# Ledger of designs, part 26: VHH binders against Uncharacterized protein MJ0119

Target 1, 224 residues: Uncharacterized protein MJ0119, of Methanocaldococcus jannaschii (q57583)
Amino acid sequence: MDSWNMKGSKMVDVNEITKYLPGFNCGACGYKRCDLFAEALLNKDVKLEDCPFLLRERFKENYEKLKEILKIKGKIKKEEKYIGVIDGYEADFLLKPLPNECSCRETLLIMDKKELKVGDYIRYRPLGCPIPHFAKIIDEYHGFYIIHVVGPSHRITGEKIEYKDVGIAIVVAFEGIVEGKVPEVGKTVKFIPKHCMMQKVHSGVVVQVEGKRVYIEGIDLKVF
Short names: E, the ipSAE of ESMFold2; O, the ipSAE of ESMFold2 at other seeds; V2, 0.75 times the mean of E and O plus 0.25 times the DockQ between their complexes.

## First folded at step 17 (VHH; framework vhh_7uia_1)

Design ya5 (from y5 with E111I; at its last look DockQ between E and O 0.73; V2 from the best seeds 0.00; counts 0 for: pae O 2.5 > 2, framework grips, unsure alone 63.7 < 65)
Fold by ESMFold2 at other seeds, look of step 17:
Structure ya5 (fold): chain B 224 residues (1-224), chain A 125 residues (1-125)
Amino acid sequence: as target 1 above (224 residues)
Amino acid sequence: QLQLVETGGGLVKPGGSLRLSCVVSGFTFSSYYMSWVRQAPGKELEWVSAISGSGGSTYYEDSVKGRFTISTDNAKNTLYLQMSSLKPEDTAVYYCATYPSEEEWLKSFGISDYWGQGTQVTVSS
């Protein structure tokens, strides 16, 4: 099956070419296996006619299909990769906020939570991250707090917003919209929250999926 | 004590340019990751650009590539964001932020935010 990059150009890989080659792995083309010949075709190192079997009547349809596929390779293949900026690791996807929300939702375990309620603003340091975060509590669930990360906007407006300093908090879950391949429930994933100031790769286990909306638990900020 | 102070925001018409500055005090640049993040009121907090070290690798989110340039001046302990071809969707408060060295983090543990106060950029005709 053909793949596409962000600009609408088809990405053709070795597997698509190999599927239509005869598959004899005979070496007659100068390559020991047909998948090596397919790679050489993509790199323009050889011609289709270097496989002596592709010109035979039996493989006429394969040959015509390969000619069509290879016409598309005239563009440099652009790969969609999600690379953490601060750590250089590859993630499976970006995690974006839910529609009309200012950040992915984080679920926090807060030990010093006296007089915390929905609507409160907090300053917390995620366990495993050196950077204090500012957040608004948007919900409470069985002793956990669900928050939006916000910038320290109180500084520029001069508005009196009391940010309660709760110290270190454990981020137990993320919720957001996948940009990239949507994972299956139960999978361990690597992801970058779009609001992350360091663009750091996080990991966790997917526990719920609805379309592109995912809920990820078992968060580890120290991986990689 | 680490302090970051952003300046250079303002009102500008679409297609215009601004240069943001972030003056840093309480440490030196050569060991730090520095970034720009932005947020409009009620909108997404988003990472915009980053630079590591005193002029090392630069990184940009896709929507600003080719329009914004991040840089540093180590002699002035200043991070810059040169913004060109500005669009209404660039309207936000822009913050500079840093990832401290282990030594600097230990000296400032629990008391520094590693964020600036922000500077407002408004792109409107």
Scores: ipSAE 0.492, ipTM 0.772, lowest interface PAE 2.5, mean pLDDT 80
Fold by ESMFold2, look of step 17:
Structure ya5 (fold): chain B 224 residues (1-224), chain A 125 residues (1-125)
Amino acid sequence: as target 1 above (224 residues)
Amino acid sequence: QLQLVETGGGLVKPGGSLRLSCVVSGFTFSSYYMSWVRQAPGKELEWVSAISGSGGSTYYEDSVKGRFTISTDNAKNTLYLQMSSLKPEDTAVYYCATYPSEEEWLKSFGISDYWGQGTQVTVSS
C-alpha cells in the first residue's frame, strides 16, 4: 500500500517542476500549494503564466527553465488511442484479465449438446468470428459457461489435455478490467480484449461496473 | 488444407537472441493477416506482434517494441519473429496465427484452426 511506489514516476516529474516554482504556496494561481500547480501543469490544465510570480523579473531564470522542462515533458500524453490492429477501428478501451487470471472472462452459450463441467477444456468457434478458440471452463451458470481463453496446448507434447470440440458458441458477455476511461452502466462501448489474437474491436453494452471491473453484454464481434 | 508450423524455439540466456519461423502451407500467404501470440503457464494469452499480408504494416505490443522484429519471406511462405534482448518474462509458448479470407474460410468450413502448433521459448540463466 505504499503510495510512493504507486505514484513514483509521476511524483518525480512533479518534484522536478516544483523545484523551480517560487514555492510561496499562496493560492494566486487557483491552487493552494505549488506542488498542486506543478501537477496541473503536467496535466495541461493550466498555463505556466497562471503563476503571477513567475512573470516577475526575480523569477526570470526559473520561468525559462520551467519552459524548457515542460516542453520536454509537456508532450507526454496519457490519453491513449486504442486502435484495433486487424480492423483499424477505434475502441474506447482495452479489456484486461481480472487479477491473477489468464484472460478476460467470456460467458458462452454453447450450441452443441455435450456433457461439460468446470475444468473441461474446449475448442469453440465464436458465432461471428471465423477463428476457433481454445478455452478452459471456470464456472457454470444457468446453462451458460464462463471460460478463460487459452492457447492450443494439446499441440505441444503434453498429452494431458483433451479439448472437447463444442462447435459454435455465442459469446454473450465479457468481463475484465478497463485500461482507459471507465464506462458508465448502460453505455454501448467498443473495446479490445487483451487476449484477442487479432486485436479486433468488439462492442457491447455495459451492465455492471465496480471500480475498473466491468461486465459487458450484447456482444457484437463485428463493428462498423 | 491450411497448416502453420512454428520452429526456432529453445533455451537461451537473458540478453540473448532467437528467431522464430512459421511456415504456412495450403494458403495464399501474401493476402492475409499474420500474428504472433504467446502464453506462459498461468499467465495471460498475449498478442505480441502482427504484419498485414496486403499492406506489409507491422505492429508490436509495447513490451517487445524495439526488441522484436516481425517479417515475412513470401517466396518461402514464412513468417519470422526475430527476438533480441530476451528477458525471463519472454518465456512462453509462441504461436503463429492468421485470419482467413472469406474464400479460404468457406473452403475449410470450420475444419482449420488458423493457429500453429506452438514453439517453446525459455529465457533462463
Scores: ipSAE 0.511, ipTM 0.792, lowest interface PAE 2.4, mean pLDDT 81
ESMFold2 (binder alone), look of step 17: mean pLDDT 76; pTM 0.772

Design ya6 (from y5 with S35A E61A T98A; at its last look DockQ between E and O 0.27; V2 from the best seeds 0.00; counts 0 for: pae O 13.3 > 2, unsure alone 63.0 < 65)
Fold by ESMFold2 at other seeds, look of step 17:
Structure ya6 (fold): chain B 224 residues (1-224), chain A 125 residues (1-125)
Amino acid sequence: as target 1 above (224 residues)
Amino acid sequence: QLQLVETGGGLVKPGGSLRLSCVVSGFTFSSYYMAWVRQAPGKELEWVSAISGSGGSTYYADSVKGRFTISTDNAKNTLYLQMSSLKPEDTAVYYCAAYPSEEEWLKSFGESDYWGQGTQVTVSS
C-alpha cells in the first residue's frame, strides 16, 4: 500500500514532490537539499517559486507538474485559509454581513464625546486603520454604538447626507456570518470582514456563536 | 470639488477584454492609495485590485490575479484597470476609490467624494 494512508486515500509525499524538483541540492531556496525543500513545500513553509531554477525555461514542465500536485493538496488547505491581500496574514475565516444587511455589524467606542443617536451618519477613523470610514448608527447600548459601514454616499446615491465627524473610534466588536470553519466560543480568531476594502486581517475573541452567526470582541485591527 | 469618474464599462463576450479608467479631479492622487471595487447584482462589494501611492506596489484579489492589471498615469491623474479573459462572474458595477491621508480627508470633509459613480461591466454570451 504505497503512498496511501490507513484509510486508503492517496497522500502526496516528499518523494512525489522531490521527483519533479531540479535535484541540484544547491541551497538557493534556503534548504541544503531538495528533499528538505519538498518537505517544506508539503508543510506550507515555502512557496514553489522559492526554488529559482523552477522558474527557468529548462524546468517549465517540472514547475507545471508541481503546481498541479500541490494545487490538489493546497486546495484542501486553501479552502479553510484566507489570506489578507494587503497585509499577507492568514485568517481563520471570512466574516460576512447578516442576511439583508450591507456590512458586518461593528460596535464602536467613540472617543470624541458627541450627542449621537440611532440613524445618525458618522465619519470616523478606526484606531489601528489609517482609512476614514463612513457609517450609519443602527443601535446603541450604554455609550456603545452599533453601525453599518456605508461609505461616502453623496456622489454614489445622490442623497444629501450630513456626516457627523466623531474622530477616532475604537472598534470593540464585530458581528456577522462565518464563511469557513465555525469557531468555538472563547477562542481567539483571525478573520477578514467581507466589507473591508483592504482585505485586512483582524483578530478578536469569539464570545457568542449561533449556527454560523458569531459575535467577536477584543478587536485588533492589526495582525502581527 | 473632489471627483472620481469611472469610464470604459460595457458589454463584452466571455474571454474578451476591457479597460476601465478612473479620472480624478480636485486632488493629486499619486500620494493616495487607489483601488477598484466591484458589486455584482444582489451581492456585497468585493475588493478587486489596489495600488499603493508609496511605491507603486500592486495588489490583486485571487479571483482576478493574472487576468487584471491595475496601473496609473500620474500626469493625467488617472487610474486604470485592464481586464482580460473576462468571465460571466466578472459582471458587476466597478467603482474606483481613493484612500487619502487622514489629514487630507479632514480638510475636505463634507465635500469629499472618494468613490466614483461606477461603470457597468457585463460579460455575457
Scores: ipSAE 0.000, ipTM 0.274, lowest interface PAE 13.3, mean pLDDT 74
Fold by ESMFold2, look of step 17:
Parts: structure tokens; C-alpha cells; sequence
Structure ya6 (fold): chain B 224 residues (1-224), chain A 125 residues (1-125)
């Protein structure tokens, strides 16, 4: 009942169930031992009521405890809450990078008119965030730049990467994979990009959904 | 110049331990939040842990909860990450980062990036 895995999820195992079974090993449920019946309960092969002794008044509290234990294990998914670290607000979902990408994609409107190309590395300060970000330009789209956020890896690898300092940029869109309930197009959502250094809640309007992949515009880095 | 400096990285075997330090210079680092962030080559930039200077709250990513402990020593302006039960998937460059106070941001606007230089942690698989 109280077992935890390394990810902090509660685990229910045969031992927790067995301690609340009568322990007679009588075979009346179709299993020769109560631990085998407990294993079958975990696998959802039987019902609690298949043990006739659990229905007796003597075992009423055991039966109720087992119902609670099995309800926890029987859930297909717990309701996941996503709470921003720096702001304490609840988000609707996490936004993960696209497969094999190092961050969610961000779309930037860059105010400084430097000569920028796909493949360039930039340093920018998002309007509304005091913390400069480092990024690689991966595409251009209608006068906007699409980027991956990266750490300042040039500082430790010995590789000399020229970061172009573009000053303030506006983050106009995010694209990534939803962890949680997939939103509907047109809805205003709150989300946490997994690459966000401070796990800050963002908001925006969902413009496109393809499976779990979403494109969100109208970005506000400061939620309410 | 840099105002956050990470140290304590290195090579360690799976199951081993390592303590990272981040010395903050030139401002009060605990007025908002301090964080550890990591990135392996070609992999996701991943938030690891954070600590609030005000309120004393600590936060951990699920991937490290129970194995890593974040702490501060305000007298030394130092942020720590104690790492235990290390796994190969913990291999990354680890950065400390800060959300600056308004006073610090106004004083150093555009001149500081509030990231450390990083320290490499390698857990051999």
C-alpha cells in the first residue's frame, strides 16, 4: 500500500493485498493460497467477493481496505496536476519536445534586424522574462524564426560557437507534444514547456492539433 | 562576466554519488528561485530541481526525486545539488540558474544571463 517507486508513484503489490485477506489458504475462491488470489486480484482475473470469507462481518474492515487498495491499483491513470514552480499556477498540461528534439519549438519575432540564417545560434531575452535564452535557429516562417532552446554549451565543450545577440524577441508560438489531456483547437490553455528553466506556466491559444502534437499562439509568458 | 560558477562534476560509476556546487557572486541569489538544469548532447534540456530562497520550498523532477537533494548556504551564496544513486541517464552538463530580483535585473540588464558555465557529470554505463 505504501510502496513507492523511483518516480514517486504509489505501488500496490501482492504482499499489501495478502495482508488484508483472511489467510486461510482454503481454496474456496478457486486459488489454493491467498497470495495466489491476491495476484489474481492485481491482474483483475477475479473479484474481491470471490473470497467468501471477506463477505463475513469479521472481515468487514479488511474488505473495505482492500476495496481502497485495489481502486488505487485499478486506476488506468491518475489525474495529473502540473504546478508551475516559480509562479504556483496550475497548468492544463506539459508541453514536451517533438521526438528527437532538444526542446519544444518556439517561434520568435526578433526585433534586431541582424542577418540571421537557419543554423545560427542566438542569445535573446524573451519579452516578459528577465532571463536571456540561448537557441539554435531551425527554420524561418513568414518573417519569424523557429528555434530550439539550448543550454550555453559553448562554455564547457571547448567548441567555439558564435552566438548572435539579438536582444529582445517576442515568443509568438510554441509547438510540442502534449503530456496530459489533448486540448481542442481554439481553446486558451495554460502549459509548462519542459525545457523551461524555471518551470513557469505559459498561456496561449491552440491553433492546430495533430494527435498529441499541438501548435499554440498568442503566448503570454506571465500567466495572470 | 559570469556570476554563477558550477563545480563538482566528474566521472562516477552507476550507483555512486556526487555533489555539485554553484557559487553566486555579486548579488543575493535567494531572493526568488534557484534551479539546476541539465542537458546531454542531442537530448532534451531538462529542469532538475529548484529551491525558493523565500519560503524554504524545494522542488524536484520525477526523474530525480528521492535521489537528489537541493540545498543552499546563504552565508556562502552557494547552491548545492547532492546526487546519489546515479544512473547512466544522469549523464549531462549541469547548469545552475537564477531568476533575478528586480533590483539585480535593472542593475545588470543585458549584461548577465543568469546561467552558470556548466559542469559535466558522466555516469559510465
Amino acid sequence: as target 1 above (224 residues)
Amino acid sequence: QLQLVETGGGLVKPGGSLRLSCVVSGFTFSSYYMAWVRQAPGKELEWVSAISGSGGSTYYADSVKGRFTISTDNAKNTLYLQMSSLKPEDTAVYYCAAYPSEEEWLKSFGESDYWGQGTQVTVSS
Scores: ipSAE 0.450, ipTM 0.763, lowest interface PAE 2.9, mean pLDDT 79
ESMFold2 (binder alone), look of step 17: mean pLDDT 77; pTM 0.783

## First folded at step 18 (VHH; framework vhh_7uia_1)

Design yb1 (from y5 with A97V; at its last look DockQ between E and O 0.29; V2 from the best seeds 0.00; counts 0 for: pae E 2.03 > 2, framework grips, unsure alone 64.3 < 65)
Fold by ESMFold2, look of step 18:
Structure yb1 (fold): chain B 224 residues (1-224), chain A 125 residues (1-125)
Amino acid sequence: as target 1 above (224 residues)
Amino acid sequence: QLQLVETGGGLVKPGGSLRLSCVVSGFTFSSYYMSWVRQAPGKELEWVSAISGSGGSTYYEDSVKGRFTISTDNAKNTLYLQMSSLKPEDTAVYYCVTYPSEEEWLKSFGESDYWGQGTQVTVSS
């Protein structure tokens, strides 16, 4: 049923939007559930095209219906500046964790030969940064390790977690959700990972984009 | 040897205040970047606030801006975070983290990590 506000305008609720979304709850749009994406659409925080599956032939009719529905509610956009705290450089966007993850994913090349596996905790120094980081290994891919950066909570809890010291590691990739202008594949970008303790501008090359989810390689912590 | 020790955490009600301290020792307290980060169990590691640069400029994450104030007392080698109007979402372990000088880095590599031990802040009714 249609609803109206006191000004006589037709109102659209989140349930009507969600009905026409794909319903995969995949996180590619930057929201872990499609109903959250629907809410963001009504709040004018995102574009309909931020869901990559709506652009597929299977969902063409859904996409057109959603365009019609959303025409009733105007869109507001903003232009933001992202400035690194420690370095003062301008970045193109912030990089947020994937839904339900405690940091952006970093992919590490670990030079010291150690027996490492998913679930291990490590202490590493990123090449180009003087500050050791603490991390949990969450995945392994072709000799690289994907990690979440964590705080050293064992120090306050007394929890007996061994943080394996792997020395210097090279951060070869970041993965996360863009807050800001979504980049094109192949572009060199500047970004600030939200988990960065220094809010330092990083650079890299975008190798994959799906909605607001991006994978960035060729990481450089020295940016001019 | 550089050491960082946080204090001042505790249990407070929503709307309350706490003052966190990070005492730095083992070198003259003079870093060009000092920060507070926080993490609740299973949640994001979050940069909260920093004091940076030769002018001592202060910076805040949007969610704490206007509620938290970062400052230093160089005579006491101490970094502070004054926290007001506390909310349940501020519940976390708070860490101080510094960016070392070259001299400090060379002195402490492999033995110091420039993190404090953490202090627990709990905001609950």
Scores: ipSAE 0.712, ipTM 0.863, lowest interface PAE 1.3, mean pLDDT 82
Fold by ESMFold2 at other seeds, look of step 18:
Structure yb1 (fold): chain B 224 residues (1-224), chain A 125 residues (1-125)
Amino acid sequence: as target 1 above (224 residues)
Amino acid sequence: QLQLVETGGGLVKPGGSLRLSCVVSGFTFSSYYMSWVRQAPGKELEWVSAISGSGGSTYYEDSVKGRFTISTDNAKNTLYLQMSSLKPEDTAVYYCVTYPSEEEWLKSFGESDYWGQGTQVTVSS
């Protein structure tokens, strides 16, 4: 469990809360003094928003600090924002691997088809990216190859793996698990595949959704 | 002719520290975009950290924030990853990867793969 306060919040003192309250002792929250309201906050008997002055612009900083101190989860509406590292573009979501898989699935159109089969390792350069990728073929579908992107571990493990160099390939689809708002079928989306070495924003059209699992086709250049 | 060579991996106990180095040779070292990625056998290929832009902005995967520090020394053509508070889940082969400039890409004529060979990091008691 991620904590707002790594030093622990078990020892939050009433005085620490009271100093960030407005201090008017007005009774509007149902307590005659703000220190009594602070005690009620610690006991979880009231909500922070029961003090009407904390909602005003003047006390915006106090309100935010009190949320942090009290660890009031669920009262914070925070939009997740996904920004590509290399390109600075905004994406709609992060795309993660399927459970127990080592990368999102990519579907490749390979122009210079050698004899390829499931289980083969390949080296390919995605059209639109200067960086060659290493991959394992995990499935074939109507002349397309579904792959996992892998690191070139053969360089250090000594395992004999022949990576077939297939040259340029077009990435025609991605499949994975959405982190963020799950899109609707038919929508054009921007996303960052978690395995991407540059964390670049990609785009495509959602073709299938099952829970958080999505299949995205029509991949339009990996950089926008 | 561009080469990226990682060093500094090894076996450490949980809570230990390591510094990975990636020495770039064959071209003028560029700090435009350089990154560390990692993969354990049968596990997820993960982007870990990057340094990007002319100002050297740094970026980290959530699970390593506060524990890892990426940096460059342009005079030594070297990318670093200082790793501390290491955990068993940090066990992986670590690779440096760079995004080439157009000039660097054209000079290589696409023969470079812009990956290092990898260095093994093992965190085990």
Scores: ipSAE 0.688, ipTM 0.859, lowest interface PAE 1.4, mean pLDDT 82
ESMFold2 (binder alone), look of step 18: mean pLDDT 76; pTM 0.774
ESMFold2, look of step 19: ipSAE 0.582; ipTM 0.825
ESMFold2 (binder alone), look of step 19: mean pLDDT 77; pTM 0.777
ESMFold2 at other seeds, look of step 19: ipSAE 0.607; ipTM 0.827

Design yb2 (from y5 with F109Y; at its last look DockQ between E and O 0.49; V2 from the best seeds 0.00; counts 0 for: pae O 3.6 > 2, framework grips, grease 25.3 > 24.2)
Fold by ESMFold2 at other seeds, look of step 18:
Structure yb2 (fold): chain B 224 residues (1-224), chain A 125 residues (1-125)
Amino acid sequence: as target 1 above (224 residues)
Amino acid sequence: QLQLVETGGGLVKPGGSLRLSCVVSGFTFSSYYMSWVRQAPGKELEWVSAISGSGGSTYYEDSVKGRFTISTDNAKNTLYLQMSSLKPEDTAVYYCATYPSEEEWLKSYGESDYWGQGTQVTVSS
């Protein structure tokens, strides 16, 4: 039979790793010999912790040396949980602003038909939230307005900013960057927008994904 | 009318401390959620800390955990944010905010913002 195990390995690196393994050739890791386990480590087919003896006190120094040689960042990171502060529900991810933007983008259907344009500042109450928000209109799209949520800085700044009170608006979409597991298009998700003053879990349906950038519609602010 | 008023901001050197106050008037202070949020000019609006629930559980954004302490004084209808080990990145306008009870919301329908006016915190050497 052919020796296929030699075609994908670096012999020098295998020997360096092997000298720090326990050397029992016991098969407990699923490989008959420790040098085969070393080769699997180089190919990233196994974890260092798959050798049960490396976790024992006797081999602590060996384990630390092997971590250094293999440049392993450590054990598998614990799965992070995103829990809404005000509601206690679990979200699938945190939604962050796009780069250099001050909030996630919200898309609004505005009930009060005012003369509105890009650059205007508004005060609105999201349907389903008792708290009025302040926002800047950054774009418009087929009768909807895309906004950034901002603090009510008009109460502090020396510059005069007129906030148009548009009353109730429906938040029809969110757009931002996922922190957490990126969802698939068509899935219903729960998320926390980073700009949310209450860190409340929202829900919606993912319509578009580009890398970590997502666009979510069908927004529900209260029901879970 | 419901009103929230923040005070206690100012200029502080890095490593210094400030205590922000949010005095609440025009409604019962026993709201189940009160929070601090902040924003620097042109920067992200950021949730900082909250006190929530009947037990008064406290929550903090990772970047302030261990440095900031949220608390209340019910006798004074006041929410506090004790800030220590301040850093230049903490520079912002700080707002207090509350989630109204059903009774408070019905009483003030359409008239209240449930946000304070803000107080400026500036951390620089």
Scores: ipSAE 0.631, ipTM 0.842, lowest interface PAE 1.7, mean pLDDT 81
Fold by ESMFold2, look of step 18:
Structure yb2 (fold): chain B 224 residues (1-224), chain A 125 residues (1-125)
Amino acid sequence: as target 1 above (224 residues)
Amino acid sequence: QLQLVETGGGLVKPGGSLRLSCVVSGFTFSSYYMSWVRQAPGKELEWVSAISGSGGSTYYEDSVKGRFTISTDNAKNTLYLQMSSLKPEDTAVYYCATYPSEEEWLKSYGESDYWGQGTQVTVSS
């Protein structure tokens, strides 16, 4: 059974390898069961030829299939990395929106003293990024504004709402769902927000973790 | 006075094809980084594809890889997205976006959005 991840890579596991082994569980390869040999093949601890039965005419088709399967394994590990498109840096994980939300949450410190309310649409430029963003304010907390990043769909839908231009804002936090290894609180992490139009690696410090939900502060989104 | 203008959207049946174009004006088109992003109403804003680097390397979101092809024509200051095998989940407003060079950013001095106006793609039976 071939499987694919979202990077287009095939995943190979012990069961796929074991399917094509002879299945005698004889110990001739140094492992008492064929599934243990399959695991060792996956870990590159042994060679395929260490199973003497795979070298026999009866198993030539199996041997050739296993060579193909094991060749693919190295590519899928390489393709599972999270690499920033614009900057080429490696990230620890992708940060996805919370369930049923249109972007990761960003927390903004807005320096322009404009009257703002939950539900307002804004245009802001993140300090450290040349690209203006469009957003909807979804919450206010102790002078900060929590937002969703949105596209400027008003330009084509004819929606009659005002996007208030708040100028430069500092992105002080991100919140979202980890795709990848969930970090521990206190770790400095590199991540790519899925809504980022440039797929740029961001960094910050994990402040809160609840399952796969993380809250990250100390955000650095410099462009070089 | 940077402008990015998308065209080529429309209504198409599942399995169909469309080609989106993004014409860039008021800016020296360098192809350093250009991308397509999309958003359906109330749904996730998604990066779709980019062309980046001096060699014009191409990048795709997993769900569109093998179905979409990004390209540029620098002589025409145009970015393209060739979409094939379209699915209902591809329904969205598609935007082109660019990352300016330092030279181009200084010329605009933050007046430009670096986003297009969008073009609607609708895939339904």
Scores: ipSAE 0.596, ipTM 0.826, lowest interface PAE 1.9, mean pLDDT 81
ESMFold2 (binder alone), look of step 18: mean pLDDT 77; pTM 0.779
ESMFold2, look of step 21: ipSAE 0.556; ipTM 0.814
ESMFold2 (binder alone), look of step 21: mean pLDDT 77; pTM 0.782
ESMFold2 at other seeds, look of step 21: ipSAE 0.358; ipTM 0.709

Design yb3 (from q5 with A97T F109Y; at its last look DockQ between E and O 0.56; V2 from the best seeds 0.00; counts 0 for: pae O 2.7 > 2, framework grips, unsure alone 60.0 < 65)
Fold by ESMFold2, look of step 18:
Structure yb3 (fold): chain B 224 residues (1-224), chain A 125 residues (1-125)
Amino acid sequence: as target 1 above (224 residues)
Amino acid sequence: QLQLVETGGGLVKPGGSLRLSCVVSGFTFSSYYMSWVRQAPGKELEWVSAIYSGGSSTYYEDSVKGRFTISTDNAKNTLYLQMSSLKPEDTAVYYCTTYPSEEEWLKSYGESDYWGQGTQVTVSS
């Protein structure tokens, strides 16, 4: 069975590396299983010599074979793709939270207006998504509300948080940090917000870029 | 009335393992799309893993790849997350979420939010 990450990368070569490891699953390298160590080798997070058994004469041929495999793999240029999990579409980039923020910022037009203020917690359904979201209002701007998406922590922590149910809201903008190729202002882009529970490709028009920080409007958040 | 109930959280030392379970009730479990998401207080809300198309396709966030395994038991309407080689940064409340069918969404509009209650995972020495 194939496993995939949110960037569409297949876990290639892990089985080939694992094949030549000692297979003791002993944990001496800092990883509970040898297949986890193999993945770490592929990601260049560890050195081959971090497995103490590979340094023994018994495993000399394994060690040399692994050196060759990792040398060849290290020369392969990887193409990184951003593929939406629920929809299979390719995105131009991943959108990450601003530093020290818990989600990308979303800007909402709230359809069933209530008395809302910065600091309020809300429950809303994004128009175009069947799944209600929980959020904290972090700012207000010209009748829009800027929010962070949060989990419904009140269900487990015992903290008394009143989530105001605002019904349907339109997500009119996203703001975050680009992982990938930074777009030009005016371009229509496809992106995956890191906080999206469905890892769905969104689209919109870039209206501001500052380094890797982008502001995207005209949002289409199609969810099946 | 859709209900998702997570269990299996707890305190574990670094390098340890836990298996989370999410029992889905109130609707026909299709395992069409199920996700695990997590959040620690004051930290990022993170998508962790998903399973799609009746359990044949699995997906993982980069930081958990090779350490976590998502699976389903469709006969028991249960989603699992097998977590291994746990690290302190895995400490969070874990929620299961589901994508409702069109029929389920129309029937339950405004009555369910498709989130579980959460289960706490704490990884500490």
Scores: ipSAE 0.574, ipTM 0.814, lowest interface PAE 2.0, mean pLDDT 80
Fold by ESMFold2 at other seeds, look of step 18:
Structure yb3 (fold): chain B 224 residues (1-224), chain A 125 residues (1-125)
Amino acid sequence: as target 1 above (224 residues)
Amino acid sequence: QLQLVETGGGLVKPGGSLRLSCVVSGFTFSSYYMSWVRQAPGKELEWVSAIYSGGSSTYYEDSVKGRFTISTDNAKNTLYLQMSSLKPEDTAVYYCTTYPSEEEWLKSYGESDYWGQGTQVTVSS
């Protein structure tokens, strides 16, 4: 989640610390690899002594060197950033699903006048995105359809789910939970929906906020 | 004739490993954004990992970082996801997806969705 939006030079610092770790990648410290433990050391999430091998005489010199390095690095603050994977642009926040929902809600204007109802599964291509999406309609509002994005599970499970192909649809709104700084109503925001296959920065105007729940309209895939 | 085909799923015990493959045909592989997404029944559709095949930039969601490794073999037009330290929460259908080039989008107009068929990964405790 938040870590996939991070850009920066922390890889250099991680490599410097990893150089003095035992390198066994054993998981005894709670991290699968020693470079991940090194990252956790920089983030102050763990202590050096959480690696049990650093406490052994074999690694006494490594331990002392790491103490020196981490004392110096302890002045370097980590900043969280939300960076779109496919586009490299910075977003203001991630948008997560509402509690117990399988995706952020999208509100669609569907161009094809197909007979649709709540509970239907659809295939649509969002205007401005080359990748078709699959969705379940969860509500209808005066010709707009509110959906959850789903995967095309019919292809692997053998279940006979009919995905009605509605062609191009316009995503007119997103609704979800903010991970990051909660915006004010009326602001133009940049955000990354958790369910986005490309992790692309979206933009829109916040029209409602309640706690961390936001409703965003005027959706555009361009950052401005 | 763009096609993406995932293989390598299966049943594995917690802590085990699997390697997923996605073979891509019908276009030039070397400069594409490629990604893995997953969904378990009744759960969130999740972006898992991505790679640009023209570089070494790799990206992971937090829950798999340090456990999964994405890679490509451009000579074989294949995307891989090496999964280790598998947990029951990793149980899902895994799909590969791609962001098409302008050339591929124009050739595939209206006929491709840039998704594979999926492969089932089951981690049972």
Scores: ipSAE 0.470, ipTM 0.769, lowest interface PAE 2.7, mean pLDDT 80
ESMFold2 (binder alone), look of step 18: mean pLDDT 76; pTM 0.766

